# VH-VL binders against q39962, part 37

Target 1, 193 residues: q39962
Amino acid sequence: DPTDGFTEVPLTEDNFVIQKPYDKPLNDRYSYKNGIRRLWVYENDKPFKVGSPTRPRTEIRIKGHDYSSGVWQFEGQVHVPEGTSGVTVMQVFGAVNKATALQLRVYNGDLKSYKSNSVATDIYNKWLRVNVIHKVGKGEITVFINGQQKLVVNDDGPAEHYFKCGVYAAPDGSSNYMESRWKNIKLYKSDNK
Below, E stands for the ipSAE of ESMFold2; O stands for the ipSAE of OpenDDE; V2 stands for 0.75 times the mean of E and O plus 0.25 times the DockQ between their complexes.

## First folded at step 11 (VH-VL; framework fv_ucenprubart)

Design m3 (at its last look DockQ between E and O 0.74; V2 from the best seeds 0.70)
Fold by OpenDDE, look of step 11:
Structure m3 (fold): chain C 193 residues (1-193), chain A 119 residues (1-119), chain B 108 residues (1-108)
Amino acid sequence: as target 1 above (193 residues)
Amino acid sequence: QVQLVQSGAEVKKPGASVKVSCKASGYTFTEYWYMAWVRQAPGQGLEWMGLIYPSSGSTWYAQKFQGRVTMTRDTSTSTVYMELSSLRSEDTAVYYCARGYYEEWMDYWGQGTLVTVSS
Amino acid sequence: EIVLTQSPDFQSVTPKEKVTITCQASQSIGDFLLWYQQKPDQSPKLLIKYAEESYRGVPSRFSGSGSGTDFTLTINSLEAEDAATYYCQQYDEYPSLTFGGGTKVEIK
């Protein structure tokens, strides 16, 4: 199991910060019911901050555990409804040359690293266990789906890192409506370097 | 390595204009970073002037400088410019460009450009 | 515009002593507060983000605390190299950013 050798970092609701269109109230783009966090956004929504050139998003920003060293792991179960496409559902934020070290995107039912490197197919209307391990010292990110290793990639240099999940419209190909649901979000840390 | 290199010191007369450049390197210039301009008068504190998104050219200026400051960028050279017009003696300061970590903190700063306004 | 008021304006401190700098916001800014260090003839450097989170590479003797309107930067056991002016900055009203007036820390 990808969590072997890791220690869970206790999370509270204070660690879950919601980024959403700046002109929408929280409950118009986010809900938390029965242990499920539902995040949605429309292609024509505003960015999360005034003046930002970024695409629309409704995302959970894991706060309080930003990291620039060590070995960290994100775990969560994601459900993407059919019809959601052209959207980032999980990120390892922080990079030198770009915004993120990793983006897991959904395109037509495929879960990919950015636009390439498929990590899962036919994902719609299913719960997938997602584990992402970032070994900062090695500059290495590993993605697990349902406990199986699917991808190993390099990060993009030293930065302030943290995890995000939800929906962030991809640069192109976004569906009008985008949604992801998450449950059992956990954070782990390892003493390994 | 991220670097911001600014143009050299300027000496101007009151009423003139000054244009300071900030050349960025070591990262993708057209990503969703912003470039802020912050000045510091001699012996004084930091003062935010405004910011520009190099990707779009969109700008936001502090109210104090509205109508007097213009920020532009050249994506082909990864350079941002700050032009301040109708200069006054009070505009004498070191002017810094600083890369904004997306919509958060400013993580890399230029070396500063001294602009002296005197008769 | 959010106004940040720092205090004191100046401190002369003996090495190994504790330094406390405060920053008060004219309105609540949550934890969207930064602390910068500027040494003489140098550009500012980021120390603290989100009021209490140390930026990478920052020595552990630096810490931030507070939320809402009242914030504190603490240097636990001042080092000679810490002689600098420290600034708070809010980014709650992004893209409108504002700085505090600064606190100069000198070594006795």
Scores: ipSAE 0.568, ipTM 0.860, lowest interface PAE 1.3, mean pLDDT 95
Fold by ESMFold2, look of step 11:
Structure m3 (fold): chain C 193 residues (1-193), chain A 119 residues (1-119), chain B 108 residues (1-108)
Amino acid sequence: as target 1 above (193 residues)
Amino acid sequence: QVQLVQSGAEVKKPGASVKVSCKASGYTFTEYWYMAWVRQAPGQGLEWMGLIYPSSGSTWYAQKFQGRVTMTRDTSTSTVYMELSSLRSEDTAVYYCARGYYEEWMDYWGQGTLVTVSS
Amino acid sequence: EIVLTQSPDFQSVTPKEKVTITCQASQSIGDFLLWYQQKPDQSPKLLIKYAEESYRGVPSRFSGSGSGTDFTLTINSLEAEDAATYYCQQYDEYPSLTFGGGTKVEIK
């Protein structure tokens, strides 16, 4: 199991900060009911900040555990409704050449690293367990789906990193409406790597 | 390795203009990053002047500098320029460029360029 | 434009004692506050981002706290090399990136 050898890092609601279109009230793009966080955005929504050239997002920015060394793991369960496409649902922020070390995107029911490396297929309308291990010293990020290793990629450090999940419209191919649902979001740090 | 290398020190007379360059290397110049300009007069605090998005050339200037500052870029040389016109003695300062992530912190700074305005 | 007011302007502190520097924003900026250290003739160095997140390579004696309008930089046990001027900067009113006026810390 991908959490073997890891110690859970406790999270409270203070760690779950929502980034959303700047002109929308929070409840118009986010809800948290019965342990499930629903995050959504429209293609023509405003960016997170006034004047920003970025695409629209509604994302959890995990606060309090930014890192630049060690071995860290994100875990969560994601549900993507059919019709959502061209969107990042999980990312590792921070890089030297570009803004992120990893983006997991959904294109037409397939989960990919950015627009290329396949991670999972036929993902719509079901819960998937996602684990992402970042070994900063090795510059490696490993992605697990339902406990199975699916992908190993290089990061682009050294940088300050943090984890995000939700919806962030991709540069190309975004559907008019984009939604992800997340539950059981956890962080881990390795004692032995 | 990310580097921001600025042009050398300048001495100017009041009423002149100065154009400071900031050459970027070691990263994707035209995506993901803004370039900000920050100045510091001798013995004074840090003052934000504005920023440019190298991807589009779009700029945002602090109100204090509207009408006197122009920021441009040359994507073929990965260089950003800051031009300040109608110089006064109080414009004597070290001028820094710094890159930052969109909506996030600045992570790399240039070495600074001293501009001295004196008669 | 958001105004950041730092306090105090100047502080002379005995080595090994705690230093506290405050930054007050004219309106809520959430957690979008940075802290910098600057020594004479050097560019600023980032210490704290997102109000409370330590930047890489920053000694653990530095910490940030606060949210909204009231923020604090703390040096838990002052070292000689910590004599410097400290600045806060907001990045909530992005793309406006205003700084506080600075706090000079000297060894008594």
Scores: ipSAE 0.804, ipTM 0.909, lowest interface PAE 1.2, mean pLDDT 94
ESMFold2 (binder alone), look of step 11: mean pLDDT 92; pTM 0.929

Design m4 (at its last look DockQ between E and O 0.72; V2 from the best seeds 0.70)
Fold by OpenDDE, look of step 11:
Structure m4 (fold): chain C 193 residues (1-193), chain A 119 residues (1-119), chain B 108 residues (1-108)
Amino acid sequence: as target 1 above (193 residues)
Amino acid sequence: QVQLVQSGAEVKKPGASVKVSCKASGYTFTEYWYMAWVRQAPGQGLEWMGLIYPSEGSTWYAQKFQGRVTMTRDTSTSTVYMELSSLRSEDTAVYYCARGYYEEWMDYWGQGTLVTVSS
Amino acid sequence: EIVLTQSPDFQSVTPKEKVTITCQASQSIGDFLLWYQQKPDQSPKLLIKYAEESYRGVPSRFSGSGSGTDFTLTINSLEAEDAATYYCQQYDYYPSLTFGGGTKVEIK
C-alpha cells in the first residue's frame, strides 16, 4: 500500500480552504454533506481572483502544511460524474519553470497527467482512490490509483509546495459544467522514504 | 534559476518620463505569474505600484499612480516594462520588479533601478 | 485601501535578545499577511507567509503570529546578520497590495 511507512498528518476543517469564482458565494460552487465534498464550476465562471487570467476553479487548497522538503503524500477518493471533461481534479503546486508540478486531468473519462500519461481510464461515476507521493529531495512525484502505481514523474524544481483538489478548468476542451467529489482526504508525511 | 535583471540607473528632469525594464529568465514567462513593481524612496519604505500579467498583458495599478504609470511586457524577450510619466522629485526612488508566486507572495526580486528626478 | 501600521519604527537590539515587531491592519485581512526582510542595499526577501508560515530557507528563529488585524514578527535570539528593515504586506485584497511602513532593526 502506498501509505506504508507514512504517518498521517491530522487535518481539521481549517486545513481545507476553498478557492472559488470570486463573484460567487461558497454554497453556489461547493458543498460538504455526508462526508462528501462536492466541487463544481462552469466554463464561463470568473477566476478565483479579480483580474486573474487563470481559468475558473473551485478547489480545496490544503493549508497549514505547505512544504519545501521531505516526503509528502496526498490521499483521497475522487468521483467524477459523466460529462465532466477538460478539467484538472488534483494538483501538486510549487514549481520553478511552471505554475504546477503535477496536474491530474480528466478528458472524456480518462484520468491523465496533464494532456498525456494516462493513469486511469473509464473513470466516470466511480470512486477512485488517489495517492500522490512527492519526494521533494528527489524531485519525484508518484501517482497511485486504487493502490497501484501508475505514474512517476519529475517535479519542476525547488518551490513552496501544497496539494489541491477539486475542479480547475483545463486550458482547452473543458465541458460547460465540471464537477468532482472527494471524500477521505488525508495527508501523510515520511522522513524515511 | 529564476532571475530578474533590471535596466540601469536613470537621471531625469521634472516633467519627463522614465521607462524601466525587467528581463525575466529561468522560468516560463507566459505562465500565470504576475510581475509587480514596487518602489522605495531613499530611506523610506516599500510602496506597491501595480502588477502585470505577462501572459495576457492585463494590469492593475495602485490608485496613486493611475494615469501616470504604464506597465507592458514583451513576451518575445521575456521583459516587463514600467513607465512613469510626469516625474517629480518625489518619484526619486529605487524601483523593483518582483515575480508573484501563484498570485500570492513575491518570491523573486530584481536588483532594483535607481531613478533620480532633479532639476 | 488597507493600511498596515508597523511598530516600532526602529529598534536597537543586543545580539541574542528577542525582537518583536507588530503590524496592525485597518481592517481584518484574515491571515493573508506577509513579512519581508530587507538588508541594506539589497532587495526584499520573503520570510513569512499566511501570517505564521515560514518561507523556505528561513531560519527557525523567525516566526510570525496573528490573525485578523494584529500580527507579530518575532526573532528569537537576534543574530548580527538580522540587521535589516522588516515589512509586513497584505494580500487579502489582491490584486491591491499594500505594505507596512517598515521596522528597522539595528544591532547594538
Scores: ipSAE 0.571, ipTM 0.859, lowest interface PAE 1.2, mean pLDDT 94
Fold by ESMFold2, look of step 11:
Structure m4 (fold): chain C 193 residues (1-193), chain A 119 residues (1-119), chain B 108 residues (1-108)
Amino acid sequence: as target 1 above (193 residues)
Amino acid sequence: QVQLVQSGAEVKKPGASVKVSCKASGYTFTEYWYMAWVRQAPGQGLEWMGLIYPSEGSTWYAQKFQGRVTMTRDTSTSTVYMELSSLRSEDTAVYYCARGYYEEWMDYWGQGTLVTVSS
Amino acid sequence: EIVLTQSPDFQSVTPKEKVTITCQASQSIGDFLLWYQQKPDQSPKLLIKYAEESYRGVPSRFSGSGSGTDFTLTINSLEAEDAATYYCQQYDYYPSLTFGGGTKVEIK
């Protein structure tokens, strides 16, 4: 199991900071009911910050555990409803050449690394367990779906990193409405060097 | 390795203009990076002047400099420019460029360019 | 425009003592506050991001705290190499990345 050799890092609600269109109240784009966090945006929503040229997002920014060394793991279960496309649902922020080390995007029911490497197919309307291990010393990020390793990529450091999940409209090809649902979000740090 | 290399020191007279360059290397200049300009007068604090988004060339200027500052970029040379016109003695300062992630912190700074305004 | 009021303007502190520097924003900026260290004739170096997150390579004696309008930078035990000027900067009103006035820290 991808969590073997890892110690859970305790999280409370204070660690789950929501980034949303700057002009919307939180509950217009986010809900947390029965252990499920629902995050959504529309293609024509405002960016997260006034004056930013970025596309719209509603994302959890995990607060308090930014890292630049060690071995870290994100775990969560994600559900993407059919009709959501052209959207990032999970990312590892921070890189030297480009702004992120990993983006997991949904295009027409397929989960990909950016627009390129396939991670999983036919993902709509079901829960997937996602684990992302970042071995900073090796410069390596490994993605697991339902406990199975699917992808290994290089991170492009040194950089400051943090994990995000939710919905963030891709540069092009976004559906009018984008939604993801997340549960059982956990963070781990390895006991090993 | 990310580097921001600025043009050399300038000596200017009141009423002139100065154009400081900042050449970026070691990263993709137009991939979700802004470039900010910050100045520091002798013995004084850091003062934000504005920023440019190199991807599309749009700019935001501090109100204090509106009408006097122009920031531009050349994507073929990965260079940003800051031009300050109608110089006064109070514009004597070290001028820094710094890159930053969209909506986030600045992670690399240029070495600074001293601009001296005197008769 | 968001104004950051930093205090004190300067401190002279005996080695190994605690240094506390404050930064107050004219309106809430959430957690979007940075702390910098600047030594003479050098560009500023980032110490703390997102109000409380230590930047890479920064000694553990540096810590940040606060949210909203009131923020602090703490040096738990001042070292000689920490003599510098410290600045806060907000990045919540994103295109106007305003700085505090600075705090000069000297070794007494």
Scores: ipSAE 0.825, ipTM 0.918, lowest interface PAE 1.2, mean pLDDT 94
ESMFold2 (binder alone), look of step 11: mean pLDDT 90; pTM 0.911

Design m5 (at its last look DockQ between E and O 0.71; V2 from the best seeds 0.62)
Fold by OpenDDE, look of step 11:
Structure m5 (fold): chain C 193 residues (1-193), chain A 119 residues (1-119), chain B 108 residues (1-108)
Amino acid sequence: as target 1 above (193 residues)
Amino acid sequence: QVQLVQSGAEVKKPGASVKVSCKASGYTFTEYWYMAWVRQAPGQGLEWMGLIYPSTGSTWYAQKFQGRVTMTRDTSTSTVYMELSSLRSEDTAVYYCARGYYDEWMDYWGQGTLVTVSS
Amino acid sequence: EIVLTQSPDFQSVTPKEKVTITCQASQSIGDFLLWYQQKPDQSPKLLIKYAEESYRGVPSRFSGSGSGTDFTLTINSLEAEDAATYYCQQYDYYPDLTFGGGTKVEIK
C-alpha cells in the first residue's frame, strides 16, 4: 500500500480552504455533506480573485502544511460525474518554471497527468483512490490509483509545495459544467525517506 | 533559476517620464503569475504601485498612481515595463519589480532601479 | 484600502535577545499576512506567509503569529545578520497589496 511507512498528519476543517469564483457564494459551488465534498464550477465562471486571468475553479487548498522538504503524500477518493471533461481535479503546487509540479486532469473519462500520461481510464461515476507521493529531495512525484502505481514523474525544481483538489478548468476543452467529489482526504508524511 | 533583471539607474527632470524595464528569466509568462511594482523612497518604506499579468496584459494600479503609471509587457522578450509620467521630486526612489506567486505573495524580486528626479 | 500599522518604527537590540514586531490591520484580514526582510542595499525577501508559516529557507528563529487584525513577527535570539527593516504586507484585499510602514532593527 502506498501509505506504508507513512504517518498520517491530522487535518481539521481549518486545513481545508475553499477557493471559488469570487462573485459566487460558497454554497453555490461547494457542499460538504455526509463526508463528501462536492466541488463544481462552470466554464464561464469568474476566477477566484478579481482581475486574475486564471481559469474558473472551485478547489480545496490544503493549508497549514506547506512543505519545501521531506516526503509528503496526498490521499483522497475522487468521484467524477460523467460529462465532466477538460478539468484539473488534483494538483501539487510549487515549481520553478510552472505554478504546479503535477496536475491530474480529466479528459473524456480519462485521468491524465496534464494532457498526456494516462493514469486511469473510464473513471466516470466511480470512486477512485488517489495517492500522490512527493519526494522533494529526489524531485520525484508518484501517482497511485486504487493502490497501484501508475505514474512517476519529476517535479519542476525546489519550491513551496502544497496540495489542491477539486475542479480547475483546463486551458482547453473544458465542459460547460465541471464537478468532482472527494472524500477521505488525508495527508501523510514520511520521516524515514 | 528565476531571475528578474531591471534596467539601470535613471536621472530625470521634473515633468519628464521614466520607463523602467524588468526582464524575467527562468519561467514563462502564464496565467499563474503577475509582476508587481514596488517603490521605496530613500530611507522610507515599501510602497505598492500596481501589478500586471504578463500573460494577458491586464493591469491593476494603486489609486495613488492612477493616470500616471502605465505597466506593459513584451511576451517575446519576457520583459515587463513600468512607465511613470509627470515626475516629481517625491518620485525619487528605488523601483522594484517582483514576481507574484499565483496571485499571492511576491517570491522573486529584481535588483531595483534608482530613479532620481531633480531640477 | 487596508492600512497596516507597524510598531515600533525602530528597535536597537543586543545579539541573542528576543525581537518582537507588531503589525495591526485596519480591518480583519484573516491570516493573509506576509512578513518581509530587507537588508541594507538589498531587495526584500519573504520570511513569513499566512501570518505564521515560515517561507522556504527561513531560519527557525523567525516566527509569525496572529490572525484577524493583530500580528507579530518574532526573532528568537537575534543574530547580527538579522539587522534589517521588516515589513508586513496583506494580500487579503487583492489586488491592492499594501505594506506596513516597516520596522528597522539594528544591532547594538
Scores: ipSAE 0.521, ipTM 0.842, lowest interface PAE 1.6, mean pLDDT 94
Fold by ESMFold2, look of step 11:
Structure m5 (fold): chain C 193 residues (1-193), chain A 119 residues (1-119), chain B 108 residues (1-108)
Amino acid sequence: as target 1 above (193 residues)
Amino acid sequence: QVQLVQSGAEVKKPGASVKVSCKASGYTFTEYWYMAWVRQAPGQGLEWMGLIYPSTGSTWYAQKFQGRVTMTRDTSTSTVYMELSSLRSEDTAVYYCARGYYDEWMDYWGQGTLVTVSS
Amino acid sequence: EIVLTQSPDFQSVTPKEKVTITCQASQSIGDFLLWYQQKPDQSPKLLIKYAEESYRGVPSRFSGSGSGTDFTLTINSLEAEDAATYYCQQYDYYPDLTFGGGTKVEIK
């Protein structure tokens, strides 16, 4: 199991900060009911910050555990309803040559690393367990789906990192409406320092 | 390696203009980052001037400098420029460029450019 | 414009003792506050982001706290190399990512 050798890092609601269109109240784009976090945006929503050239997002920014060394792991279960496409649902923030070391995007029912490597297919309307391990010392990020290793990529050199999940419209090709649902979000740190 | 290399020191007379350059290397200039300008007068604190998004050329200037500052970029040379007009003695300062992630902190600073305004 | 008021302007502190620097915003900026250290003839160095998150390579004696309008930078046990000027900056509201006026810390 991808969590073997890891210790869970406790999270409370204070660690779950929602980045959303700047002009929307939180509940217009986010809900947390019965253990399920629902995050959604429209293609024509405003960006997170006034004047920003970034695309619309409603994302959980995990606060309090930014890292630049060690071995860290994100875990969560994601559900993407059919009709959502052209959207990032999970990312590792922080890189030298670009803003992120990893983006997991949904394109037409397929989960991909950015627009390239397939991670999983036929993902709509079902729950997937997602684990992402970042070995900073090796510059390596490994993605697991339902406990199976699917992808290994290199990060992009030394930076400050944090995990995000939710919906963030991709540069092009976003559906008008984008939604993801998340449950059982956890953070781990390796016992092997 | 990410580097921000600024143009050399300038001496100007009151009423003139100065144009400071900031050449970026080691990363994708036209995506992901804004470029900010911050100045520091001798013995004084840091003062925000504004920023430019190299991707679009869009600019946002601090109210104090509106009408006197112009920021531009040249994507072919990965260079940002800051021009300050109608110079006066209180504009004597070190001018820094700094890159920042969109909506986040600045992670790399230039070495600074001293601009001296004297009669 | 969001005004950041730092206090005090100057501190002379005995080595190994605690330094406390405050920054007050004229309106809420949530957690979008940065702390910088600047030594003579150097560019500023980021110490703390997001009000309380230590930046990479920053010694553990530096910590940040606060939210909304009232923020604090703490140096728990002052070292000689910590003599510098410290600045807060807000990054919540564009186009005016304002700095505080600075706090100069010297070794007594």
Scores: ipSAE 0.673, ipTM 0.881, lowest interface PAE 1.9, mean pLDDT 93
ESMFold2 (binder alone), look of step 11: mean pLDDT 90; pTM 0.914

Design m6 (at its last look DockQ between E and O 0.73; V2 from the best seeds 0.00; counts 0 for: pae E 2.2 > 2)
Fold by ESMFold2, look of step 11:
Parts: C-alpha cells; sequence; structure tokens
Structure m6 (fold): chain C 193 residues (1-193), chain A 119 residues (1-119), chain B 108 residues (1-108)
C-alpha cells in the first residue's frame, strides 16, 4: 500500500483553504456535506484574485505544510461527474520553470499527467483513491490509483511545494462546467530519509 | 539557476528619462511569472512600482507612477524594461526587478540598478 | 492602497535574545503576507510566506505569525548574521504589492 512507511500528518478545517472566483461567496462554488467536499467552477468565472491572468478555479490549498525537502504524500478520494473535461483536479505546486511539479487532469473521462501520461481511464461517476508521493531529495513524484502505482515523473525543483485539489480550468478547451468531489483528504510524511 | 541581471548604473539630469533592463535566465520567461519593479531611495524603505505579465505584456502600475512609468518586455531576449520619465531628484534610488508566481510570492530578485538624478 | 505599518523602526538587541517585529495592515489581507531580510548593499531575501510558512533555506529561529491585519516576525535567538533590515509585504491585493516601512535590527 502506498502509505506503508508513512506517518499521517493531522489536518483540521484550518488546513483546508478554498481558492475560488474572487467575486463569488464560498457556498456559490463549494460545499462540505456528509464528509464530501464539492468544488465547481464555470469557464467564464473570474480568477482567484482581482487582476490575475490565471483561469478560473475552485481548489483546496492545503495550508500549514508547505515543504521543500523530505518525502511527502497526498491521499484523497475523487469523484468526477461526466461532462467535466479539460480540467486539473489535483496538483503539486512549485517548480523552477513553471508553476507546478504535477497536474492530474481529466480529458474526456481519462486521468492524465498534464496532457501526456495516462494514469487512469473511464474515471467518470465513480470514486478513485489517489495517492501522490513526492520524494524531494530524488526529484521524483509517484502517482497511485486505487493502490496501484501508475506513473513516476520527475519534478522541477528546487522549489517550495504544497498540495492542491479541486477544479482548475488550466487547459484550453475546458468544459463550460467543471466539478470534482473529494473525501478523506489526508497528508503523510515519511519517517525514513 | 534562475538569474535576473539588470543594466548598469545611470546618472541623469532632472527632466530626462531612464530605461532599466532586467534580463532573465534559467527558467521559462514568458509563462507563469510576473516581473515586478521595486525601488529604494538612499536610506529609505522598499517602494512598489508595479508589474508586467511577460506573456501578454499587460501592466499594472502603482498610482504614484501612473503617467511616468512604462514597463515593456521582449520575449525573444527574455528581458523586461522599466522606463521612468520626467525624472526628479526624488527618483534617485536603486531600482530592482523581481519575479513572482502568478498569485503568489516573489522568489528571485535582480542585483539592483542605481539611478542618480542630479542637477 | 493597503498601508503596512511596521514597528519598531529600530532595535539594538543582545545576541541570543529574542527579536519581535510587528506589521499592521490597514485592512484585512488574510494570510497573504511576506517577510524579507535585507542586508546592506544586497537585494531583499524572502524569509516567510503566507504569514507563517518558512521559505526554503531559512533557519528555524525565524518564524512568522498572524492573520487578517496583525502580523509578527520573530527571531527566537538572535545571531550576529541576523543584523539587517526587515520588511513585510502584502500580496493579497495582487496588482499593488505594498511594503511596510522596515525595521532595522542591530547587534548590541
Amino acid sequence: as target 1 above (193 residues)
Amino acid sequence: QVQLVQSGAEVKKPGASVKVSCKASGYTFSEYWYMAWVRQAPGQGLEWMGLIYPSSGSTWYAQKFQGRVTMTRDTSTSTVYMELSSLRSEDTAVYYCARGYYDEWMDYWGQGTLVTVSS
Amino acid sequence: EIVLTQSPDFQSVTPKEKVTITCQASQSIGDFLLWYQQKPDQSPKLLIKYAEESYRGVPSRFSGSGSGTDFTLTINSLEAEDAATYYCQQYDYYPDLTFGGGTKVEIK
């Protein structure tokens, strides 16, 4: 199991900061009900900050555990409804040449690293367990789906990193409406170095 | 390695203009990053001047400098320029460029360019 | 414009003692506050981001705290190399990234 050898880092609601269109009240793009966080955004929504050139998002930014060394793991379960496409649902922020070391994107029911490496197919309308291990010292990110290793990629450090999940219309040609649902979001750190 | 290298010191007369360059290397210049300009008069604190988004060329200037400052970029040479016109003695300062992630912190600064305005 | 007011303007502090610097914003900026260190004739160096998150390579004796309008930078045990001027900067109002006036820290 991808969590073997890891210790859970406790999280509270204070660790779950929602980035949303700047002109929308929180509940107009986000809900947390029965342990499930629903995050949605429209293609024509405003960016997160006034004056920003970035595309629309509604994302959880995990606060309090930014890292630049060690071995860290994100875990969560994601549900993407059919119709959501051209969207980033999970990312490792922080790189030297670009903003992120990893983006997991949905294109027509397929989950990919950016636009290239496939990690899962036929993902719509079901829950998937996602684990992402970042070995900063090796510059290496490993992605697991339902406990199975699917991808190993290089990061682009040195940088400050943090985890995000939700929906972000980063690609061109995003669907008009984008939604993801997340539950059981956890963070781990390895005791081994 | 990320580097921001600025043009050399300038001495100017009141009423002239100055154009300071900031050449970026070691990263993808035209995406994900804004370039900011910050100045510091002798013995004084840091003063925000504005920023440019190199991808679009769009600019945002602090109100104090509206009408006197122009920021431009040349994507082919990975260079940003800041031009300040109608110089006064109060414009004597070290001028810094700095890059930042969109919506996030600034992580690398240029070495600074001293501009001296003297009668 | 968001005004950031730092205090004190100046401190002379015995080595190994604690340094506390405050930054007050004229309106709430959430946690979007940065702290910088600047030594003479050098560019500013980022110490703290997101009000409380240490930047990479920053010694653990530096910490930040606060949210909303009131923020603090702490140097828990001052070392000789920490003699510098410290600045806060807000980055919540993205196009106008205002700085505080600075706090000069000297070794006594």
Scores: ipSAE 0.615, ipTM 0.854, lowest interface PAE 2.2, mean pLDDT 92
Fold by OpenDDE, look of step 11:
Structure m6 (fold): chain C 193 residues (1-193), chain A 119 residues (1-119), chain B 108 residues (1-108)
Amino acid sequence: as target 1 above (193 residues)
Amino acid sequence: QVQLVQSGAEVKKPGASVKVSCKASGYTFSEYWYMAWVRQAPGQGLEWMGLIYPSSGSTWYAQKFQGRVTMTRDTSTSTVYMELSSLRSEDTAVYYCARGYYDEWMDYWGQGTLVTVSS
Amino acid sequence: EIVLTQSPDFQSVTPKEKVTITCQASQSIGDFLLWYQQKPDQSPKLLIKYAEESYRGVPSRFSGSGSGTDFTLTINSLEAEDAATYYCQQYDYYPDLTFGGGTKVEIK
């Protein structure tokens, strides 16, 4: 199991910061019911801040555990409804040459690293266990789906890192409506990996 | 490695204009990055002037400089420009460009450009 | 516009002593507060983000605290190399970012 050798980092609701279109109330793009966090956004929504040229998003920004060293792991179960496409559902922020070290995107039912490197197929209407391990010292990110290693990539250099999940419209190919649901979001840390 | 290299010192007369350049390297302009301009008069504090998103050209200026400052970019050369017109002696300062990380902090700074306005 | 007021403007401190700098916001900015260090003839460097989080590479003797309107930067044991001017900056009222007036710390 990808969590072997890791220690869970306790999270509270204070660690979950919601980023959403700046002109929408929270409950119009986010809900938390029965342990499930539902995040949705429309292609024509406003960005999360006034004046930002970024694409529409509704995302959870994990706060309070930003890191620039060590070995960190994000775990969560994600459910993407059919019809959602051209959207980023999970990110590892922090990089030198770009803003993120990793983006997991959904295209037509495939889960990919950015536009390539498929990590899962036929994902619609299913709960997938997602584990992302970032070995900062090695500059290495590993993606696990349902406990199986699917991808190993390099990060983009030393930076301030943190995890995000939800929906962030991809640069292109976005469906009008985009949604992801998450449950059992956890963080882990290890100094021995 | 990310680097911001600014143009050299300028000496201007009151009423003139100055255009300072900031050449970025080590990263590509994208929707996540803005370039802020911050100035500092001799012996004074930091003053935020505004920002530009080089990927789109969108700008936001501090109210104090509205109508007098213009920020532009050349994506082909990865260079951002700040032009300040109708210069006054009070505009004498070191002008910094700084890369904004996403919507948050400024992580890389240029070396600064001294602009001296005197008769 | 958010106005940040720093205190004191200046202080001279003996090495190994504790330094405390305050920054007060004209209205609540949550924890969207940054601390910068600027040494003579250098560009500013980020020290603290989100009021209490140390930035990458920042020595452990630097710490930030506070939320809402009142914030504090603390240098637990001042070193000679810490002689600098320190600035707070808010990034809650984006994109109109503003700085505090600065606090100059000199070594006795």
Scores: ipSAE 0.698, ipTM 0.897, lowest interface PAE 1.0, mean pLDDT 95
ESMFold2 (binder alone), look of step 11: mean pLDDT 90; pTM 0.913

